# Designs tried in a protein design chat: VHH binders against Uncharacterized protein P37. Part 17

Target 1, 216 residues: Uncharacterized protein P37, of Formosa agariphila (t2kn95)
Amino acid sequence: CDLEPQEKFRFDPEVDPQFTFGSMTTWEWLQTNPNDEFGFMIEAIKQTGLQDMYNSKTETYTFFLMKDPNWTNNGPGFFSREFNLKNTADRDPKEVFEDPAVDLDIVRNYLLYLTLPIYVDQGPDHLKTLDLPYTFETLSEDVNNQIMTIARDWNYVMQINDSPDLPTGNLGKINVPVGYHNYIFSNGNSVAHIFGLNNNGKMARRYKFGEPKMDF
Below, E stands for the ipSAE of ESMFold2; O stands for the ipSAE of OpenDDE; V2 stands for 0.75 times the mean of E and O plus 0.25 times the DockQ between their complexes.

## First folded at step 6 (VHH; framework vhh_lunsekimig_d3)

Design f5 (from l04 with Y32F V101I G104K S105G G106E Y108I; at its last look DockQ between E and O 0.45; V2 from the best seeds 0.00; counts 0 for: pae E 8.7 > 2)
Fold by ESMFold2, look of step 6:
Structure f5 (fold): chain B 216 residues (1-216), chain A 124 residues (1-124)
Amino acid sequence: as target 1 above (216 residues)
Amino acid sequence: EVQLVESGGGVVQPGGSLRLSCAASGFTFSRFALYWYRQAAGIERELIASITRGGSTNYVDSVKGRFTISRDNSENTMYLQMNSLRAEDTGLYYCAAPYKITYKGETITLKDYWGQGTLVTVSS
């Protein structure tokens, strides 16, 4: 009598719209470089050898994707924050990642930190309580940067790492603004959320990726 | 699509051995703790063994020393080696892969993946 439901995402009037891309993977979508906004993300994935993760047709992931200003902004952007490397916005991404100041192991672990091994979207099945954080373990291999908290605020924006209880050195608060949630790939196996251009929030870190906490 | 598929069940004499397998797909297997459950006829499903992501194992008293849980992350497979089988071990054996998080200081299961079960019968 009863049948198992298909894993399909529905529009929920109380949640931001979903963007569905059929069998297209996150990696395939990124490589179309929509609105010329993902050149640094594409190059980061290439330089760190993570293409197979973003291109998986069968594994379940949640990805958080960075637009070029999230990488290149002089404060706070990834290069300025992690490496004190500024004025990167108009440089060729390959040349920036080849700069001696850039540690590709840090870049790789940052991408893994922005990846969850479970499907999390702005739907009714997750993040049910407004303004209360849910704690997730990311794919990061950096013992100091493995934990992500996600909360949904009153405007239904995902608030990433808005919690005082994060470990010292963990990535700090950032936002996923309205209109950048729920990009659905790989026939529903993966979902992506995209950080905004001009409202990254401040990120606080005591230790860089790959540096252990010193006991003093 | 996430799948857990048990295999290796069958009919065995008392004192015999079986090895159950749980093949997993559709998720990052190495990031999940894994569990074996057993359900005998007319009884609620019971946890019998668990293995953490780091390989630490736990067993209920009734199977300690007879059953061994293990995992092979390269093959996305969990195993249950069952030795010295008894009639009371008869039942439907399930594997599970719950994703657990912390919420307000409590551990909760955000997503709970289950297999369909494999039957083990221990009889003369």
Scores: ipSAE 0.012, ipTM 0.458, lowest interface PAE 8.7, mean pLDDT 79
Fold by OpenDDE, look of step 6:
Structure f5 (fold): chain B 216 residues (1-216), chain A 124 residues (1-124)
Amino acid sequence: as target 1 above (216 residues)
Amino acid sequence: EVQLVESGGGVVQPGGSLRLSCAASGFTFSRFALYWYRQAAGIERELIASITRGGSTNYVDSVKGRFTISRDNSENTMYLQMNSLRAEDTGLYYCAAPYKITYKGETITLKDYWGQGTLVTVSS
């Protein structure tokens, strides 16, 4: 069986952005979510003083957004992992962030780690080769937690930090795919991607490039 | 939109001084290393000075001791102080802010931001 080396599928799809919010910032959008899926993210931003960053209309960012299950013990559990907090899913976000066990500097650094200072969408300009991780520098200033890898797998699903080359102690290293892609804000100045966890802590449906569906 | 705008160029006599500015917008300025390039007539563009995110500087030999690169992150502006100017310093000066990524052990410039340049003429 002469398995012709599968030509590495060059990602050449001219696909429109999935969601465009031209007049809205990421911060504004987070607050308008009717399902209140970003309560912890919102509170994290407030508590760390990073509201202006998420509300920027001029600077170029890529934001990775984490729904509540990513923060609580229902998912990868930021609070469980970093602070060994239990039952956070049943608590008010503000109350959790005010817990003495929570280090806001760590939270801040985590948010910064989940932010790139450039525009990175699903498009071929940034992720040209499938199933290949690209290393990006984040806004984190911690040398040990400063890099993120992004790959588009053979199913065109964005994979975050799925690289053996990452340091073992890399902050935010979560084996979670990005479920929702290319949320464009502020007339294209910033783009957001949402980790693929639903409200029940289960893996959300993964969408291919160009699919406009919101499954949860 | 990312913009780099150079200014401060002009005509100066040999031995004179100029201060160039590069005003940046549309990206997180503090996260980028910055560079000054120049291009003389009929000559390929050359890197002459660089400053890292942390403020470490480097210069090409021909400008060492005469030029000083600096940055003000609060103003999103990079500067080039040019002293003891020579005729050979004549050219179009560009500021650049490249964004580099790495894959498979290779560093690739994903985005390279450039200004339009500012003209420096050193003539007697």
Scores: ipSAE 0.016, ipTM 0.289, lowest interface PAE 7.9, mean pLDDT 81
ESMFold2 (binder alone), look of step 6: mean pLDDT 80; pTM 0.770

Design f6 (from f2 with V101I T102K G106D Y108I; at its last look DockQ between E and O 0.02; V2 from the best seeds 0.00; counts 0 for: pae O 14.0 > 2, placed apart)
Fold by OpenDDE, look of step 6:
Structure f6 (fold): chain B 216 residues (1-216), chain A 124 residues (1-124)
Amino acid sequence: as target 1 above (216 residues)
Amino acid sequence: EVQLVESGGGVVQPGGSLRLSCAASGFTFSRFALYWYRQAAGIERELIASITRGGSTNYVDSVKGRFTISRDNSENTMYLQMNSLRAEDTGLYYCAAPYKIKYGSDTITFKDYWGQGTLVTVSS
């Protein structure tokens, strides 16, 4: 059986956006989310003064959005990890960000790192081959820590910073996959991907490309 | 090398005004949001104002309506217009530029990109 080495699957160029929000910006969408899943993200943006970036209608960005559990001690534990804050899930986001233990510089930098100055969706333009990490520059100009890797695994799940080529201490190397992807804003100027923890503190359902709707 | 140089500080009476400047070099100025911090004696340094690439501004409550942050990308300079100054505004004022990420940690900060600061003293 001459099993020809199966060439790594390439993305079909005919991929449709998963979610399109017309002229709505990422910032606008975050605020109107009926599930109130982004209270901390919203507050983080406000506290750091990055509203304009998330509200851009002209510039192209890729945003990685963090649901509330990703911020609190019930998620990857941003507040727990960075500031050793506990029970943040039960607190008002504004109150938490105003906590003396919270360094807004760290929060700001975290948001900036989670932002690419280019448009990266699941399409073949950037993620051409499955199970291959592609390197992208973040908004950081620090040559030592300005990169993020994105891969689409064989299940079409987006994996962030899951590359052996990254330094061990690379920022954002959190074992949290992108559960929701290709949220297109501002008529295609920006795209968002959502890190996958639900409001129950569990891993959010991972959707393949083209599958409908967010889950709690 | 990133350099930030604050200027414009001084002694002023309550109700007075000052205009601070931050001259920046060593990075693409227009690409990043910029920030003003201040540190009063015995108090932790605090963020007081921010300005985005697009010019959107944000302020802490204590300076809202009195302070105005602005930027001139052509001159690589950020400003802080301070009006109606109060004694509690006394402190060392810092500007902050692009962030750095440290190896081995998820902690990233602007602290490495702060200037030397400029002293603002509000007293009768």
Scores: ipSAE 0.000, ipTM 0.197, lowest interface PAE 14.0, mean pLDDT 79
Fold by ESMFold2, look of step 6:
Structure f6 (fold): chain B 216 residues (1-216), chain A 124 residues (1-124)
Amino acid sequence: as target 1 above (216 residues)
Amino acid sequence: EVQLVESGGGVVQPGGSLRLSCAASGFTFSRFALYWYRQAAGIERELIASITRGGSTNYVDSVKGRFTISRDNSENTMYLQMNSLRAEDTGLYYCAAPYKIKYGSDTITFKDYWGQGTLVTVSS
């Protein structure tokens, strides 16, 4: 039996809200397309054949989810940064992923980069507010984009890849704002966090997914 | 739900052999280092063998040459082959799967999963 979603909590700095969905999987939740904001994420998962990972009822994952602007923003979003493909915001997601400029192996590794094989949420006893971030290995097999750093700040924002110790070419800084984290699925086996909009950081001279490191 | 389930324990005479299994589910098995611990009655658990994600093994001196740890990522199972068993090998045998991450220059355990244990009795 499905459980009813909790209503959104009023923001309170001393309470870090979480949203629980009972037995519902991350994939099932995404397919409801809340606020029509996940069309590109849904299509990316379909085009790369990763549905079973997001739909697991038993495996433990942490997923980072991207709303449509994270994909389609020209300055930059995923398509403009990785493929120099711009003006995608008003296009059908299927049409965009089928564009000859798009390399689906790169899209697949990007989704794997956004996935951890361990449960990480931002609760009082889980991530601590520390001087250094935690460094996780993602599921990505891309040589330049395998690690993700995660820190909890004093405002309960998850700070992703805000570390001087990232390898050259790794995906850059982004945050998970208050109210965007701790979406709990699959009876607590998986948790999802939603990236902030238009907060991708600056990444001068970073390697794209699939590129070798440049030599000088 | 993460589960680690040991099996293969039992009663055996000195000099005998047993093969322990640790069946895992609920997590990406290939991303975890795996460990066997032994606990004699009334004392602390002792690490006896480990295997890294890449298959590198380590043993304490008391079992080296007699015990062999292995893993099969396709079956999500770790094994402990125990040969030339001695009375002092008697105890509860636990499998563990600590998830290790970097924190600054250190390696720390972020999450630690344990099995329930399987009893090995070496008695004549």
Scores: ipSAE 0.445, ipTM 0.780, lowest interface PAE 2.2, mean pLDDT 83
ESMFold2 (binder alone), look of step 6: mean pLDDT 77; pTM 0.752

Design f7 (from l04 with Y32F T102K G106D Y108F; at its last look DockQ between E and O 0.02; V2 from the best seeds 0.00; counts 0 for: pae O 11.0 > 2, placed apart)
Fold by ESMFold2, look of step 6:
Structure f7 (fold): chain B 216 residues (1-216), chain A 124 residues (1-124)
Amino acid sequence: as target 1 above (216 residues)
Amino acid sequence: EVQLVESGGGVVQPGGSLRLSCAASGFTFSRFALYWYRQAAGIERELIASITRGGSTNYVDSVKGRFTISRDNSENTMYLQMNSLRAEDTGLYYCAAPYKVKYGSDTFTLKDYWGQGTLVTVSS
């Protein structure tokens, strides 16, 4: 057989160098809790039982990671937007995820939404990203929130969901700033990108995960 | 290592039935849409049936009403029930799990897992 080689998407040669971590998995790296910024991300993965996905050495993934303010900001972050649960920044992450307002099925599907079963990075090979975004199917099981678009903007940041083609129930526009992308794990099998802090006000859905679209 | 293995092929009379299976090793079917292709001798592979992650199915007209694709994610297996078989159904049947990316009106395949095929012969 002469099957076509698998391709990696690389966007633009003007981005910063990649960060590589050898055989370390994304889960192993997260558990070092760099700069004490991932306590809620770590707990979300534990509470939803997704450790094996983030710890895989055999399956290829692209992960999008959230720092603590992406979870905890009141105006808004994930908890305030999805559950109307505020003032979480000073609470123990385990205690927050055990709050009755938190639906762990929604948290699990959100983490799956932030995961692609293919390798996507921001590299030196040129792709035509400024005219149209690329559309990917995420691992989300929520029929209203399965699609992610990825493009580069004029400021050389990775733009997530900056597209008119998204279904109306999808997660809105998100940025991955320069220096926050291309964290390479598992000897190049997986890559992670970290959401910027300015995304908090843009992390809105028209409809909650799992809710049917309403017509007006 | 990722593998797709088809089984259930064989020789049948016209009008007969076969059930094909596709079992995955090294990855989880629930993450992918799944496809059956067939290839007659001297002809390019043809898509004949597909099933989405959520279970929605699509068929080409020549098999619609006769073939049924299904998936059992708990068994990591996909099936093709083939009824009312005809001589023109003879060929190698492949399962596949390609990952596709859209750009404008174009579609690209990034991940392209295929089985080795199982032979179906419909003859009198």
Scores: ipSAE 0.259, ipTM 0.612, lowest interface PAE 3.4, mean pLDDT 79
Fold by OpenDDE, look of step 6:
Formats: C-alpha cells, sequence, structure tokens
Structure f7 (fold): chain B 216 residues (1-216), chain A 124 residues (1-124)
C-alpha cells in the first residue's frame, strides 16, 4: 500500500511550495517571470515553433523548465555539451540560437523530451511510493529518447532519470533534483517543474538527438 | 528487525512542554525520513510532523510554531519538542519510518513501521 503520510500530508521539505497560476499558461508565465531567468528557454521555444504547446489551455502537459544557466556554460550547459559553444551566458539568446553551430532540430527535440503529455506533479497521486522511479513517455520525436523516469526520493525530492533500469552509457542515471515544482497552469491542465541549477547539467549530458538511449 | 520505541510522554498542564524521543534500530536510520503521528481518543491517527534525511522539516498547521522535530543520526534517535501544549494535543504519539521493501529485482514497496506510542496528556 501507499505510504500513509503521503496521502495525509504534503511532503516537499526540500523544495519550494506549490505555486498556482490558474489564469495563465506556462508560456505566459515564462515571459512574465520578474527574474528574467528563462531567456534562453523562451528563445528556444520561439526558434523551434513550440509556442502553442507551452501556451495551451486545453491540453494536459508536464513541463520541465530550464533556466538560463542550464542552457549556457554556467556549469554543464546545453549549448556547451551539444554544440561546443563557449561563453553563451554572455550572449543574447537569439544570437546564440542563430549560430550556425546550433541545430534547431536538436533543440526542438530537447524541449519535447522535457515535456510529458500527462499531468505529473510531485504529489502522491502520481508518485505514490518513495525512492521508486515511475516511467513516463515524453514527447520526444526520437524514438530512443521517449522515456523518462521520475521518482520522489526519501527526501521527497523529485528525481529525474534516477532508475537502475536505465542503461549505462545511454540515458543512464542522472540523479537530478527538482528545485521548483508543482507550478500549476491553465486551471490545472498543466504543471511545470524546474530543475535545480547545480545538477541540471547531468540531464543535458545524457541527451543527444538521434542517439539510442534506451531499449523498449 | 525494525524497531521504534517512543518515550517522553506524560501529564502536563496547558502551556507546558514535553520532549518526546524515538529510538530506532534495525535499519539504516540516516537513509529514511521519519514522522511523528498522534492519535486522540476517538479520532484517527494523524500525521503532525516529518523530517527528511537532510533534516528538512514539515508540520501540520495545528502544531506549527509550537512543535519541533529533529533527529540525531549518530544516536539513531528522533525527537519532538513540544512547547505551548494545549488540551487538544492530548493523545498517543507515534513515531514512524517508511521502510523500503524489495520485491524482485526492481520492484519496491514501502512498509510503515510504528512504535508502541507514548501518551501525552495535557490537562489542567
Amino acid sequence: as target 1 above (216 residues)
Amino acid sequence: EVQLVESGGGVVQPGGSLRLSCAASGFTFSRFALYWYRQAAGIERELIASITRGGSTNYVDSVKGRFTISRDNSENTMYLQMNSLRAEDTGLYYCAAPYKVKYGSDTFTLKDYWGQGTLVTVSS
């Protein structure tokens, strides 16, 4: 049976509390974030033409959001790992995405990989047991990168792709904690999670468009 | 064998304080989150406080600001400092640990282990 405390009590001590934005979409929220921490993600969405997905009020999604440092070279950044671009943190996002070294198909698929077509929050309704990974399908167009595992560890922190079932050398274990979670949008139709800044690079390193990551 | 042993309960007047202890054995204490429950007469057992492996704490609203959960991994002991006690705090207090049980190579479930409880009575 499920752990009783999970049903009776909200456990998220290691992360920020839930935020509700019922009147806006994830896309709208990204643009209105006062800290301006999602400049690269916003541009990525624009460049790949995925605005409608992030702006949906009718479809149910789980979005994993990536702050600017996750894209740039602050730590193991996406652009550094995928395209060997340096000093992207000091560049305009639009300029970076227009760099000839950047493959927008890879960027697109990365965003799709970070999107689930179902609602998954940190709560016990979806992650009923602790330290157990649950498997979800992503929207990735790469058949080899269509699976993501999500666990709520013993600290009740959401962990992505931390499963013993993931093959070494492919997706593998990343043990990436979510720093912010349960951002509810569009009247509960969608939820977003934000990875911790210090560990986001592990996710990026494991992803490469077109590479076989898992066996089905 | 997993064991949890609560202690520290007693009779106190309203506004008083108690410190409960939970001695744990039979598992790797530092690997698990721990919980305090209480059960008043005629009422279902309720979760009131939790502490993660890292020491982060959560409380139900009714005890926030009054109760403090803590743990000492070196002693395999969890504590509940209860201040400003109220009559409604009366009940049997339990400590609990979710223990991971393996079924097969990659399937797991959680089993809740409970102590015998320690009685807290707040009465004038």
Scores: ipSAE 0.000, ipTM 0.251, lowest interface PAE 11.0, mean pLDDT 79
ESMFold2 (binder alone), look of step 6: mean pLDDT 79; pTM 0.763

## First folded at step 8 (VHH; framework vhh_lunsekimig_d3)

Design j1 (from f4 with L34M Y35S; at its last look DockQ between E and O 0.01; V2 from the best seeds 0.00; counts 0 for: pae E 21.3 > 2, placed apart)
Fold by ESMFold2, look of step 8:
Structure j1 (fold): chain B 216 residues (1-216), chain A 124 residues (1-124)
Amino acid sequence: as target 1 above (216 residues)
Amino acid sequence: EVQLVESGGGVVQPGGSLRLSCAASGFTFSRFAMSWYRQAAGIERELIASITRGGSTNYVDSVKGRFTISRDNSENTMYLQMNSLRAEDTGLYYCAAPYKITYKGETITFKDYWGQGTLVTVSS
């Protein structure tokens, strides 16, 4: 059985285009609300008081950004999974975050969990070997959710928490692919990656936030 | 903190050579296209050379064949080798780290960063 040879794949270590925004910060970019998809992310940052972090012109960060369905989907979305709060997609984001079911300390720590204090783009600097998970400390203060793993698959897609070496969480092994890579802000001090919706906006965490320390 | 620091300027006779350096810090140098500009007294800055992150170079006609732009990503440094210098090359030389995005097939440039400049004087 002889199949026609596939056209030779040219290996290029830069799979996705890089988007550079000069001195614009991640916070400034988010507030333009591109494609009207970041209303809940914007409000989460406001409600938790993290504007200065996303607005830093000098500190080095990697941010993972959530689109509105990552927050609002009734099954895998953040409000449903963390607070059993459903039917939030058509509500004013401010009203949702002020709902008594929402614990803003958990929201804050989740945003910190999605933030690394080092620069990690889609390139090989920290992720040299494809399909190999690398471990990073996040800014999260939640005792059970302080690290994440990142692996680049063979399409160079960043896969978060897809590692056999991590303990299984309360909701099992959960990973999330990045949908859009390499949004470069603050003159190269920060890079942001945007979660895809292909996995129904699954959470990146391994364990439920706000629980007592687990004995791993 | 983003910093671009030019060096290597000086006084040289016509026909001479100088090598300028641009030391970069505070950002991932290898991810940006870089450029050299020059500014003569009383004139707006002129783009003279650029180099992509992959090493492709472009020059304005007035310097083509005389100037060579290069970069060393391991040292976070861009260079401008200036040969066959002319009096018209006198001015402040700036390195720049311009930024841009491509949106719906269009390139949008937001803001350039500039160094402080290094003075090149070509005089008899």
Scores: ipSAE 0.000, ipTM 0.090, lowest interface PAE 21.3, mean pLDDT 77
Fold by OpenDDE, look of step 8:
Structure j1 (fold): chain B 216 residues (1-216), chain A 124 residues (1-124)
Amino acid sequence: as target 1 above (216 residues)
Amino acid sequence: EVQLVESGGGVVQPGGSLRLSCAASGFTFSRFAMSWYRQAAGIERELIASITRGGSTNYVDSVKGRFTISRDNSENTMYLQMNSLRAEDTGLYYCAAPYKITYKGETITFKDYWGQGTLVTVSS
């Protein structure tokens, strides 16, 4: 009795890009963001002199972008954590970065940590196995902050530094899920992922990138 | 143990100059931004100048153009050159790192590590 071959269960983890901006760079997109949620990110880039990197049309990068609350929230926010600044959300970004308490070298290194010199989208080509952290080298010059892990979890959420193998206590280390994924820029040379915190310091809504497709 | 020792204070007439020094020990000096604070009588301690790891400097408006912060990483020492001193510059001057250190889940705020300060008195 030739048992009919059981239909093979096929799991398709392919995900379409969330947003494609082929005609502009990450830097250009940041400035044109309709919600004006990247004022501090923009100013950080300007103050640290990293505009060319974010504005590159030739180099390949993965950028992790932080909305203003990621910078300004009391507690988990960058300024609070690094410089013990309070109520920065109520201040002008330029004024905050000019504050004597702010170390622009630390800011610069932080931005560099948030940058990979390779293209890594949330998809099966780069993050093949779900719930597996992949290790990447960042552009950071700090030996304690040169590695980032990225995982695409079962819910298709990008997890940053959610790995038990990472050293604990690294200054500037980010352990948050990405809320927005796969913003593709400059005709595919760079991709950005966005950290999402709301104004209250809570995790913003996480957007899933598609759902598993099951074919029998 | 982190130690910060300020020196160079004294009595000076208005328009005079002083140079303060801060000797740092107990940590890798070159890895951290450093700052000068001052505390006048009856006023809370205030940040007046900072210098980053790379040597970038920031100043509060009241000292801009008159004070210069600098550092010598080889000597683990930070300096504050104060020119055109005014009566309102009178106070205790402290040095510190302006940001926190996180290591193995513990956070150390450099602001908790203050020296004894050095007194600057500007009077005619």
Scores: ipSAE 0.000, ipTM 0.213, lowest interface PAE 13.6, mean pLDDT 81
ESMFold2 (binder alone), look of step 8: mean pLDDT 78; pTM 0.757

Design j2 (from f4 with S50E N58D; at its last look DockQ between E and O 0.01; V2 from the best seeds 0.00; counts 0 for: pae E 17.2 > 2, placed apart)
Fold by ESMFold2, look of step 8:
Structure j2 (fold): chain B 216 residues (1-216), chain A 124 residues (1-124)
Amino acid sequence: as target 1 above (216 residues)
Amino acid sequence: EVQLVESGGGVVQPGGSLRLSCAASGFTFSRFALYWYRQAAGIERELIAEITRGGSTDYVDSVKGRFTISRDNSENTMYLQMNSLRAEDTGLYYCAAPYKITYKGETITFKDYWGQGTLVTVSS
């Protein structure tokens, strides 16, 4: 193994610990289903055919990952918000994604929306000024959801889509904090962040997916 | 508060065995890759064993086949089983849970958690 130099180094405790997984990919890690919390995320990736993206050993990505309540909670969760499909928590994930109410093109674009083609961790670089939203291009091609904003609050928590310039409500933004930062995969080529379950767990978006272009 | 506490060091004859323990508290143990280092007199501290969060292990050549790193996430404890000990294994053994980030394309250690060390002496 490579040896690290011994340095005396202390940092601000508000930045979450880094978790490194060597050559393991995000897809390999997800499939271990840590704490039995990623059944819907795993199935979403399978149903949309995005396994190769999450399994890349060489491409640079930032992934945002959702735990089961982020998908299934009535009201704030993805199925409720995007499809008005409720009471999904006790259903087999495969059956939910095959429900006629679920549009898999929207699911696919949502997963692409949660993916940045650059490396953004919680530390200082792209997010230098606290409490200021920074704009990032995602991989989504949904006409109203190609951009994500990320701000670090004064506790250094990454806040997704917390921007005063975005409308709220049923068709408007849903902001989400990250709960767990800096999961490092593919020998440092990818980093993942896991959405928090703040009160009930929810999806993140700027506008409802699958709508005609919004023009102001 | 973050603590790493090593134990199990002592004096042992060549060919003997020791098991070192590293008890952790004050952080989410299951989220860290964990490391054993050793420091012989007059030598820079060297990494000897690694165990990832997923349980994969790696070792420097000088200890392969003799040392086994393991972890018990339910007990927040990492272990180093040291068999077939040799005089050159004498030194101070540290456990570590370094936190790394990628910053501007370079990996840096953002936080480093270290134990106080436990002394292993291999002597007839």
Scores: ipSAE 0.000, ipTM 0.115, lowest interface PAE 17.2, mean pLDDT 82
Fold by OpenDDE, look of step 8:
Structure j2 (fold): chain B 216 residues (1-216), chain A 124 residues (1-124)
Amino acid sequence: as target 1 above (216 residues)
Amino acid sequence: EVQLVESGGGVVQPGGSLRLSCAASGFTFSRFALYWYRQAAGIERELIAEITRGGSTDYVDSVKGRFTISRDNSENTMYLQMNSLRAEDTGLYYCAAPYKITYKGETITFKDYWGQGTLVTVSS
């Protein structure tokens, strides 16, 4: 099946900013989210001391935000995967983060992994070529959490770490599509993308030892 | 320096069992996911099992129900219990640890850490 040249494709309305929140920061938005879907994210930010980063009005960031199921699902959820905690969805976020099994340094590093020090929206200005993973550096200083790939597939769905050549040792292993994208904050200084449900926790069969095939 | 030493390989008959070990050093063992790979003759190395930091496990379909990956953080050792071994399980088994990444300009290189491998031969 021959793919049509990208120039023949119309930009999907999904490429446009989904939500704009003026002078509101990502942190402020998280707290006022009407669905209360970010209780664990909020608590994670508080516990790790990264609140100022999420509340910045001057720095340019791309934030990947994780809804509560991304934290609490058994198996693919963060707590299950990282700390072997079960049934965290039934617990208070604060109580979970106070659990002796939870390592806040790991949580902090994970949040830093989910943050880019540049502005990257889901659009042609930043992700020009469809179905091509672009490589970005995260804010994590951990060598295993320094690289994230972002792609817009042919259906304009943002894919995170959906690269067959992504190193296997990534501590922030995320291979899920973004469910919501282009939440613009702080007068355009920062953008957030929101993860949908995690994958089923299956091994990435496409990953292999070798050189990455990524566009920088 | 990261070091991984696999052991436990050998010759077994079909239906037999082996337990592989991977002794790790040179990094904070408990902070990283670990992997078992294998390489059969004439075939590319394949990922067969994963264990996360929290102890969650996953397997390639061909070994599901037969192999069990586990880790002992206190001993810096990972294990692979292999039951109901088949001829197609024959190969060199590798333990894999976290990778190094070097980003220079528009180039990136990475390297996973591997052991020397342990040979598993399943034959009648």
Scores: ipSAE 0.000, ipTM 0.221, lowest interface PAE 12.3, mean pLDDT 79
ESMFold2 (binder alone), look of step 8: mean pLDDT 79; pTM 0.762

